VH-VL binders against Protein FAM13B (FAM13B). Designs and how they scored, part 13

Target 1, 190 residues: Protein FAM13B (FAM13B), of Homo sapiens (Human) (q9nyf5r23to212)
Amino acid sequence: IPLDELQQGGHPDNEVPFIVRHVVDYIEEHGGLEQQGLFQVNGNAETVEWLRQRYDSGEEVDLVKEADVPSAISLLRFFLQELPEPVIPGSLHIHLMQLSQDYNNEDEFGRKLRFLLQQLPPVNYSLLKFLCRFLANVASHHEEIWSANSLAAVFGPDVFHIYTDVEDMKEQEIVSRIMAGLLENYYEFF
Short names: E, the ipSAE of ESMFold2; O, the ipSAE of OpenDDE; V2, 0.75 times the mean of E and O plus 0.25 times the DockQ between their complexes.

## First folded at step 5 (VH-VL; framework fv_roledumab)

Design t20 (from p1 with heavy chain Q100R; at its last look DockQ between E and O 0.79; V2 from the best seeds 0.00; counts 0 for: pae O 3.7 > 2)
Fold by ESMFold2, look of step 6:
Structure t20 (fold): chain C 190 residues (1-190), chain A 123 residues (1-123), chain B 107 residues (1-107)
Amino acid sequence: as target 1 above (190 residues)
Amino acid sequence: QVQLVESGGGVVQPGRSLRLSCTASGFTFSSYGMHWVRQAPAKGLEWVATIWYDGSNKQYADSVKGRFTFSRDNSQDTLYLQLNSLRPEDTAVYYCARDRYEDWFSPYYFDYWGQGTMVTVSS
Amino acid sequence: AIRMTQSPSSFSASTGDRVTITCRASQGISSYVAWYQQKSGKAPKFLIYAASTLQSGVPSRFSGSGSGTDFTLTINSLQSEDFATYYCQQYYSYPLTFGQGTRVEIT
């Protein structure tokens, strides 16, 4: 269901959907992030689907007892993938593609990106901010395994709904550049 | 000669509405982002709103968000600012201003300004 | 919102003086500052963008400098037409914000 409906589900002071906050907090607390390829390995499909159904129905979920880190990561990624509209809406994609004109001017690229991100609906902005904080934290604390570029390659497609099997290589390049930039310069943009 | 001419100002009571317009000439209006900036009597400048060259993107200052609506008619080279639920704090000269031209993205600084139109909100 | 603080709010000067107006941003904004001149009863006039780049047609006695948080507008050898109020403006992010203005008055 749409992001704004999830945010309005009667939970006071909730800036991001509960499933996202719950899952991210679990991943951060329970570690295992040093494993190569962890963000690209699918969790157990039965576990992920079972957890998804329970969150969708509003049931209480104890991730410590009922999940593992790969399943939690998979659940987060599937949540982003299955949104009816991507976190970065398709209407913004046309403008974002034009940022390629400023690859040689980091300050101007950053300025234009910042203005474009301010076009996001508040709920989309809050989710993007929360996700980027999580990923930037992973990159900063596990530098030997995870760079901003590597995390951007994993989560960029999920945030934009633009995947590497698309014929337009330019779209893939700008998605990666934007996502990596957000992770490397988190406080500049948020 | 680049020219911007505002109109529609006046004296109104709190809670009422006004519609400001800005007529442009001397340039290709549909190529430029446009803005409203206001100045309270004997005070500084306050950005009010921005609209992109094609009207597809709009942004407002927090002080007016939800009350003011910015639009443009590129066939008439005219900007409109609908001022609803006016407050005494909205009393100001309202200027329309042209963004400096770039290929697709406005730089958000203002190279030409109109003469302004006065809005007074008072009982 | 990024607060732009100008100083002084006003000061008196004579023709021929070198005057300096400062503008401080509440956070780093790189060089994304514009400067405007406004004479009483008139609309602002654009002078400088990118902190230091003079708009075409603006006299060379005007100059700008700064980056990060601290910016200055300088008028070398003040002329009679330069008595006005000057504003800085950031265009780093929404909301776009101006300094409170600096009035340059004749002694």
Scores: ipSAE 0.416, ipTM 0.764, lowest interface PAE 3.2, mean pLDDT 85
Fold by OpenDDE, look of step 6:
Structure t20 (fold): chain C 190 residues (1-190), chain A 123 residues (1-123), chain B 107 residues (1-107)
Amino acid sequence: as target 1 above (190 residues)
Amino acid sequence: QVQLVESGGGVVQPGRSLRLSCTASGFTFSSYGMHWVRQAPAKGLEWVATIWYDGSNKQYADSVKGRFTFSRDNSQDTLYLQLNSLRPEDTAVYYCARDRYEDWFSPYYFDYWGQGTMVTVSS
Amino acid sequence: AIRMTQSPSSFSASTGDRVTITCRASQGISSYVAWYQQKSGKAPKFLIYAASTLQSGVPSRFSGSGSGTDFTLTINSLQSEDFATYYCQQYYSYPLTFGQGTRVEIT
């Protein structure tokens, strides 16, 4: 389902798809984020698919009873991956990759990144902002276990739709760096 | 030398439309982001819109969103600003300006300006 | 939107004077500030970028300083051709915004 179809315009609470909000809330509340490797453990594929179908059908889901944290995380990632277009649309992707040209100037890099982010469709921006807020909080509260870099490595490919088998390693590095930067400096970008 | 020449200004009634043009010369037009900045009589400068070098991205001030459309024809070294649903508060000299840097990376500041074209919206 | 507040709005000065115009941003914007000069009936002229870098061809009597939220344009020795309105502008983020301008008039 296209991202813009998942949101009802005009209300701040509807700026982020319900499934994302619900899953993130569940993880924040019940995730035991102090556990090492939590974001690296794959959820049960059957459970994830089952949950996905229920959300798609508009059924009420009780994640506490019906899911586990790894499955919830996998569901979130799967959602991002299955978007018809990545959170960062292709139209901006190329330009984000070009930001690597200014890696020697952090301030300039940051400014350019901010401008690019401001070019995102509102729905994409809202989702990115929400996701980054969540991940930034995780990094902040559990820095020893989950660094911004580690979280960026996990979710960056999902946000950009980058796959290790297809995209250049350099591109992956850039994406990870961008994501890490967004997480480390969340309030500067959002 | 860099030159920017605006045209298309005039006097119109509220609700009407006007199309402004800016013809560029003296530089590789297609390599630069471009801007429109306006100035109401006896007032300050107000950024209106920015367009990327290839027209792929556009940004508008909130005051003109939904009413103004920024475009460019790189083959003609020309900018266009379509002014729809004009309001009296849109009365201003409209300047086209070149972005400082020859790249896609975000607008900076305005290193070269045209002489402007006057738009007057009055009943 | 980031607000740029210039001060003063206007003032009178004489040739030879050292004049200072200030611009304050509503939030930290590093050094992403440009300054412009506009003479009556003319288009603005680009003077300074990156808060303190003088554009080529601009007289050395012009200088800029500041970072973060407070910025200053200085004319070391005011010349007759310097009587004009000056604007600061931030390019830290959209929307791009200008100060309200400072008019430097002849005493």
Scores: ipSAE 0.098, ipTM 0.690, lowest interface PAE 3.7, mean pLDDT 89
Fold by ESMFold2-Fast, scan of step 5:
Structure t20 (fold): chain C 190 residues (1-190), chain A 123 residues (1-123), chain B 107 residues (1-107)
Amino acid sequence: as target 1 above (190 residues)
Amino acid sequence: QVQLVESGGGVVQPGRSLRLSCTASGFTFSSYGMHWVRQAPAKGLEWVATIWYDGSNKQYADSVKGRFTFSRDNSQDTLYLQLNSLRPEDTAVYYCARDRYEDWFSPYYFDYWGQGTMVTVSS
Amino acid sequence: AIRMTQSPSSFSASTGDRVTITCRASQGISSYVAWYQQKSGKAPKFLIYAASTLQSGVPSRFSGSGSGTDFTLTINSLQSEDFATYYCQQYYSYPLTFGQGTRVEIT
């Protein structure tokens, strides 16, 4: 289901998809993010699939009773992966190569990235802002365990739909750098 | 030599429409992002809109969103700014201006400007 | 939106004077400031970019400085053709914004 269509099902006060806010709130409430590798460990596959089906059907989900933190993280990642168009739309990906030319100039890289973000549809911008706020908070409070770079490596591919193989390593580097920059400098970009 | 020539300005009543044009010469027009900037009488400069080199992305000042439409015809080296639902506060000299760098998606500064065309909105 | 405030709004000067125009951004914009000169009845002319880099062909008496929020345009030894209105512009973020202008008038 496209991201703009998902937003039509929400309450007027809801700026991001319910599943994203609900899952993030659950993860933040439980504070179980001190374990190295938590974001890289797959949740219980049966639990994730069951929860996904229930959210898809509009059913009430009580994550406290029915989930664990790794499964919630996997659910969030699968939600991002299954969007028909990624959070940062494919139409903007052609300009990622231009950003790669400014790797050694932090100011110019940041300026171009800011202008790219200002081209996002409002619903995509709101979702990216919300997700980056969550991840930046994780990095700032658990920096000995989860750095912006490590979180960017995990979530970057999901946000851009750029999945690594040997041929895609340059795009993977660009995506990780962009996500890390957004997390390290959240208030500069959002 | 780079030249930008605006036309299409005039005197109109509130609520009416005008179409401004800017004809470019002396450079590869299809490679440059372009801007419209306006200046009300005895006031400063105000950015109005930006269009990428291929026309795929457009940005507008909040004051003109939904009323103004920016377009370009790369085969004719011409920019167009369609002004709809004009208001007295839209009265200004309208300049077209070239972005500094070829083929970049992010705007820079304006290295060449046209002479401007006057739009007056009055009853 | 990033507000650009110039000071003073206008002042009188004589040929040979060293004149300084200040531009302040409402938030940090690194060095993403350009300066323009506009003579009465004419289109603006580009002078400086990246706060301090002169455009080719601009006389060396013009200089720019600053970073972050405070920027300065200086004309060392004002010439008769320099009496004009000067504008700063940020190109850090949309919407692109200009200062209100500083008019340099002959004494």
Scores: ipSAE 0.400, ipTM 0.743, lowest interface PAE 2.9, mean pLDDT 84
ESMFold2 (binder alone), look of step 6: mean pLDDT 92; pTM 0.943

Design t32 (from p1 with heavy chain Q100T E102Y W104F F105W P107G)
Fold by ESMFold2-Fast, scan of step 5:
Structure t32 (fold): chain C 190 residues (1-190), chain A 123 residues (1-123), chain B 107 residues (1-107)
Amino acid sequence: as target 1 above (190 residues)
Amino acid sequence: QVQLVESGGGVVQPGRSLRLSCTASGFTFSSYGMHWVRQAPAKGLEWVATIWYDGSNKQYADSVKGRFTFSRDNSQDTLYLQLNSLRPEDTAVYYCARDTYYDFWSGYYFDYWGQGTMVTVSS
Amino acid sequence: AIRMTQSPSSFSASTGDRVTITCRASQGISSYVAWYQQKSGKAPKFLIYAASTLQSGVPSRFSGSGSGTDFTLTINSLQSEDFATYYCQQYYSYPLTFGQGTRVEIT
């Protein structure tokens, strides 16, 4: 279901799909985020698919009773991967790839990235902001385990729908750098 | 020489529509982002909308969102602003203005302006 | 939205005077300020970008300075063609915003 059809209310904090909000809340409250590799471990595939189907049908889901943390993380990543259009739409990818040429000029890079983020549809912007806030919080409170770079490597491909590929290794690196920048400088961009 | 020529302004009743055009010459139109900026009588400048060089991204001022539509035809070197559901507070001179080349990303300030076209919304 | 406030709103000056116009942003905008000149009944003309970089072809009597929140435009020796309204503009983020303008009038 496209993001505009999943919109939650009119407030920025409420402008994300239930599945995203519930998963993030569950992870933050029940987390176990001290364990290295948690975001890279696949959850139980049967559980993830079952939970996804229930959310898609509008059923009430109690993640505390019905999920484990790896399955909840996998559910979030699966949700992002299956969006018809990625969180950062393909129409912005050319501009973001060009922006990577200015990465070493941090002030100009940041300014240009802010303008690009403001091009996002409101629902995409709200979702990206919510995700980056969550991930930046993880990086700041568990920096010994989760750096902005390591989280960006995990979630960057999902946010852009750019996956590791022989032809796309350069794009993969650029996507990870952009994502890491958003996490490291959250309040500068959102 | 760079030239931007606006047209389509006029006097209309509240709730009606106008389509503004801006014809560009003297530069590679398809390489530049473009903007619309307006100025109400005896008031200052107000940014209205931005469109990127390839038309892929558009931004609008909150005061005109949902009512104004910005587009460009790079094959004809022409810019369009469709004004719908016009209100008295939309009365202004409307300028089209050129941004810089996207590749240089020196953008969101305006190096060349058209002469402007007057839109008057009154009963 | 970033508010841009100019000071003064207007003042009278004579040819040969040194004129300084101030522009204040409601938040830090680094050096992302442009300045424009607008003569009565005419379109604005671009003068300065990046707070202090003069556009090619603009007379050297014009200069800009500032960073963060406080910016100034200076005309070192006012000429008759400089009587106009001057606007600052931030291009740090959307929405793009202008100051309210400063009118430089003949004494």
Scores: ipSAE 0.005, ipTM 0.540, lowest interface PAE 12.1, mean pLDDT 82

Design t33 (from p1 with heavy chain Q100T E102Y W104F F105W)
Fold by ESMFold2-Fast, scan of step 5:
Structure t33 (fold): chain C 190 residues (1-190), chain A 123 residues (1-123), chain B 107 residues (1-107)
Amino acid sequence: as target 1 above (190 residues)
Amino acid sequence: QVQLVESGGGVVQPGRSLRLSCTASGFTFSSYGMHWVRQAPAKGLEWVATIWYDGSNKQYADSVKGRFTFSRDNSQDTLYLQLNSLRPEDTAVYYCARDTYYDFWSPYYFDYWGQGTMVTVSS
Amino acid sequence: AIRMTQSPSSFSASTGDRVTITCRASQGISSYVAWYQQKSGKAPKFLIYAASTLQSGVPSRFSGSGSGTDFTLTINSLQSEDFATYYCQQYYSYPLTFGQGTRVEIT
């Protein structure tokens, strides 16, 4: 279902969809985030689909008993991939690609990115802020293992719905660079 | 020569509506983002709203959200600001202003301003 | 919202004086500050952008400086046409905000 319906008609917690909060909390508490390849390892496909169906139907899910960390990460990524409109809407895509013109001017790049974020619908902004906070915390606590660049390469395509089969591979590179900037300078942007 | 000319100001009672216009000439209007800025009598400048070159994205100051509507007609080189549910504190000179060479998605500073049109909300 | 505070709010000066107006942002805004001049009964006129870059056609007696939170507008030798109110503006983040203005009056 669309992101705005999830926020509006769903859980009493108004900031982000319940599934996102629940999965992130599980990963933070049980994730063993010291494993470098953790975010790039696919979860069990049957487990991910089963968990998705249960959250979708409003059933109680105990991730400690019923999931593993790779499946929880895959569930989070699948949630982002299956949104009808990506967290950063396609209507902003053309403008976003123009940020590549300002890569050599760090101040101007950051300023333009800030204005782009402020144009997001409130529900999209809240979700992006929450995800970036989670990922920035991972990068800051596990600097030797997880860099902003590596996490951005994993989650950037999911946040923008821009993947390797797009016409220009440069678009995926730009998306990853933008996402890395948000993680490296979280408190500047959020 | 860049020109911006505002019109539509006047005296209205609280709760009423008014429509302001700004006619542009001397530049490719459809390529620039535009702003409305107001100034209450004997007070400073306050940004009111911005609109993208194509009208697809709009931003409003919190004080006017839900009451004011910004629009543009690129075929007529004209901006509109619809003022609804007017309050005494909306009394001000309203200026339209051009964004600097608009790169389609971030505002800058205001290189050209109109002369302004006075809106007075009094009972 | 980023608050822009100018000082002083007003002061008296004479032709030939060097005048300095300061503008302080409530948070770091790099160099994303513009300055405007407004004469009585007229629309604002654009003077400076990026804290220190003069708009073409603006007299060289005007200069700007600063970065981060503290910014300054200087007029080296005040002329009669310079008596006006001056405003700083940040364009770092929405909502766009102006300082309250500094009025430069004839002594």
Scores: ipSAE 0.176, ipTM 0.666, lowest interface PAE 5.0, mean pLDDT 83

Design t36
Fold by ESMFold2-Fast, scan of step 5:
Structure t36 (fold): chain C 190 residues (1-190), chain A 121 residues (1-121), chain B 107 residues (1-107)
Amino acid sequence: as target 1 above (190 residues)
Amino acid sequence: QVQLVESGGGVVQPGRSLRLSCTASGFTFSSYGMHWVRQAPAKGLEWVATIWYDGSNKQYADSVKGRFTFSRDNSQDTLYLQLNSLRPEDTAVYYCARDYDWFSPYYFDYWGQGTMVTVSS
Amino acid sequence: AIRMTQSPSSFSASTGDRVTITCRASQGISSYVAWYQQKSGKAPKFLIYAASTLQSGVPSRFSGSGSGTDFTLTINSLQSEDFATYYCQQYYSYPLTFGQGTRVEIT
């Protein structure tokens, strides 16, 4: 299901898919964000698939009753991974990769990155902003355990759909640097 | 020699449509982002729309969003601006302009001579 | 949207004069300002980018300066071909915005 279909309902305050909002709320309320490795451990595959099916069917899901935190995190990551087009669309990837490779000037890098982000479809921009705000807050309050760099390494591939193999190693490095920059300078970019 | 030539302007009544064209020559058109900028009589410059070198991204000024459509044909070295639901406030000289660099720096090193759009009853 | 305000709106000058035109942004835009010259009935001509970098072929009597919110275009020893309207433009973020223009008229 494309991202623009997932934000339906016509609600003025509904700028991100319910699954994303519910998982973030659940993690913030019940996640125990001091646990090192929380974002790196896989959840129970059967639980994740069960929850995914229920959200896809429009059913009401009670994550407190039915999920654990690793499964909720895995659900969020699966959601991002399974989008037909990544949060940052492929049409912007070549420009973002070029930006990271060619510019050593932080001022120019930031300016061009802002312009590229402004070209995101509104639903993609809203989701990216929401996700980066959540992750920036985690990094700010739990920085001894999760830095912007460590969170960027986990979520960067999911946001861009850039996954590691020998050929893609440099692209993953660039993706992680862009994501870390967005988290460290959230209010500069959003 | 870089040249941009606009055409398609004219006099129309409110609510009508026009299609503006801009033909480019003297450079690799497919490598540059392009813009439309307009200027109302005795007024200043107003940015209207941007299109990337490959046509993948388009941005519009809020005043024209939903009414104007920007497109390009890289095989013909031509830009198009479709103006729909025209209002008296759209009366202006319309310029096409080239981005300074392929990477979209968003300042304009070459401009066409403009084409006049007049919307009056 | 970032508002660009030029001052003055117009003024009279004579050949040989030094003239300055000011452009103020409603928020910090680093050095991301371009300047254009427009003569009556003609398309704008590109002069300066990055607040102070002259485009190749633009006479050295033109110079730009400034950063943050305040920017200046200076023309030393004004020539007859310099009587025109000048515009600043920010390219820090969408939407792209121009100043309202400053007309330099012959006295």
Scores: ipSAE 0.000, ipTM 0.494, lowest interface PAE 13.5, mean pLDDT 81

Design t37
Fold by ESMFold2-Fast, scan of step 5:
Structure t37 (fold): chain C 190 residues (1-190), chain A 121 residues (1-121), chain B 107 residues (1-107)
Amino acid sequence: as target 1 above (190 residues)
Amino acid sequence: QVQLVESGGGVVQPGRSLRLSCTASGFTFSSYGMHWVRQAPAKGLEWVATIWYDGSNKQYADSVKGRFTFSRDNSQDTLYLQLNSLRPEDTAVYYCARDYDFWSPYYFDYWGQGTMVTVSS
Amino acid sequence: AIRMTQSPSSFSASTGDRVTITCRASQGISSYVAWYQQKSGKAPKFLIYAASTLQSGVPSRFSGSGSGTDFTLTINSLQSEDFATYYCQQYYSYPLTFGQGTRVEIT
């Protein structure tokens, strides 16, 4: 289901798809984010798929009773990976890759990045903003465990739909740098 | 200044092919995404296809997918639209159009004068 | 695909009139709307982007407004050169789509 269609079922006070808000709220309130390696631990694949199917069918899900934090994190990442179009669409991805050529000029890099973010469809912008706020908050409160760089390495590929292939290591590095920049300078970009 | 000039239109029978060209001048062609937009006689505008500045990304309207092919030659500042398996409903003036800006794509600040494609028996 | 519906399809006006053309999207598209003017036998001319931002060189009597699904193009004090067909276009997502056009004719 495309991101735009998913958001159509929400209320005016819902900024992002229900599943994203619900999962993030659960992680923040019940997640034990202070645990090292939390974002690198895979959830139970059967539990993740079962939860996904229930959200897709519109069923009520009680994550406190029915899930665990690694499975909730895996569900969030799986949701991002399975979007028909990534959070940062292919049309903007190419332009963002060109920003790597301007890394030596931080002011120009930031200016161009802001311009490109303005090209995001509103639903993609809202989702990216929400995710970056969540991740920046994690980094700021658990900086000894979770840096912007480490979180960017985990979520960057999901946001851009970049897959870890030997031939794509350079692209993955660029994606991670952009994501880390968004997390470190959240209030400059959103 | 900025100019876009289309050519290659004509009258053809259904099932035939045509190749349209659009020659650009007055700007750095290789920095801009480009589009083809058509208009049937006494009808409105219909987006046909888009191609990015480097030719890496192309999108087509469902009505022309599999029949039309968009390409560009940045060394010659020229766009091409290959029209295959033409149908009477493809009869239209075909315009090439430029994205507003590298940083602001998908709406069009400059258009060519158009070239007429007529598909009839 | 996002359907763009303009109203009215056509109308007559006199120089000096204030004219309003509306454009409705079949779903929310934020402010990703552009407006074009097309005179008989000519290519379209770019007027407005981001729903309300006037292109440099376009007369200030033209203005745009709206967000979400409902958008409006207004011409204050219509001039003789403004008799044309006007099109809205969304650039929120592919496929790019235009309204069917609104023809402004001389009374």
Scores: ipSAE 0.000, ipTM 0.467, lowest interface PAE 13.2, mean pLDDT 81

Design t38
Fold by ESMFold2-Fast, scan of step 5:
Structure t38 (fold): chain C 190 residues (1-190), chain A 121 residues (1-121), chain B 107 residues (1-107)
Amino acid sequence: as target 1 above (190 residues)
Amino acid sequence: QVQLVESGGGVVQPGRSLRLSCTASGFTFSSYGMHWVRQAPAKGLEWVATIWYDGSNKQYADSVKGRFTFSRDNSQDTLYLQLNSLRPEDTAVYYCARDEDWFSPYYFDYWGQGTMVTVSS
Amino acid sequence: AIRMTQSPSSFSASTGDRVTITCRASQGISSYVAWYQQKSGKAPKFLIYAASTLQSGVPSRFSGSGSGTDFTLTINSLQSEDFATYYCQQYYSYPLTFGQGTRVEIT
């Protein structure tokens, strides 16, 4: 289901898809985020698929009773992976890769990145902003365990739709660098 | 020598259409982002639209969005601005202008001489 | 949109004077300001970018300064060819916006 269709309903407080907001709220409240490797541990695949189907059907889901935190994290990542077009569309991907040459000029890189982000469809921008706020808060409150770099390594591939096993390791590094930058300088970009 | 030459301006009634062209020479056109900027009589400059070096990204001022279409033909070193549903408020000299790079730095180092569009009843 | 406000709207000056033009952004824009000169009946000419960097070929009597919200263009010892309208422009974010212009006219 395309991202713009998922955010339909016209409710004033629906800036992001319900599933994303609901799952993130659950993780923040019940997270256990102080444990290293939590974001990299897969949840029960059967449970994740079952929850996904229920959200897709518009059914009520009680994550406290029906899920665990690793399954909730896996559900969020699966949602991002299964979008028809990634949060950061392929049309911007090439241009973001080119910006890697400007990393030595952080001020200019930041300005160009901001202009590129302004090209995102409003729904993609809102989702990216919401995800980066969540991850930046995790990094700031659990810095001893979760750094911007480690969270970027986990979620970067999902946001850009790249695989960690691709032959081009430079693309993976650039994606992680961009994501880490968005988390470290959240208020500069959003 | 960098040169930009606009054409296609004229006098037209409200609701009608015009197509502006800008022919570039003296540089590798396909490597540069391009802009249209307009100036109403005795008024200041107003940015109208931006197009990236490869045509993949386009941005428009809110006042013209949905009415104007920006395009480029890198094989002929030419820019086009299609002006539809023209309003008296669109009366201005239209300049094409060059960006330094594919979408950076968004300041205009070379400008054409401009072509005048007059929308009157 | 980021509004760019120039002051004054017009300025009377004589050859040899030092002219100062101010440009204020409605929000912080770092140093992402360019300045242009436009003579009557002609296209604008690029002068300055990044608030203070002169374009090659622009006389050293021109200088720019400022950061954040307040920017200044200064012409030290005005020459006859400097009587023109000057515009500031921000390139911090879309939409690109210009100031309304400052006309420098002979006394």
Scores: ipSAE 0.006, ipTM 0.545, lowest interface PAE 9.6, mean pLDDT 82

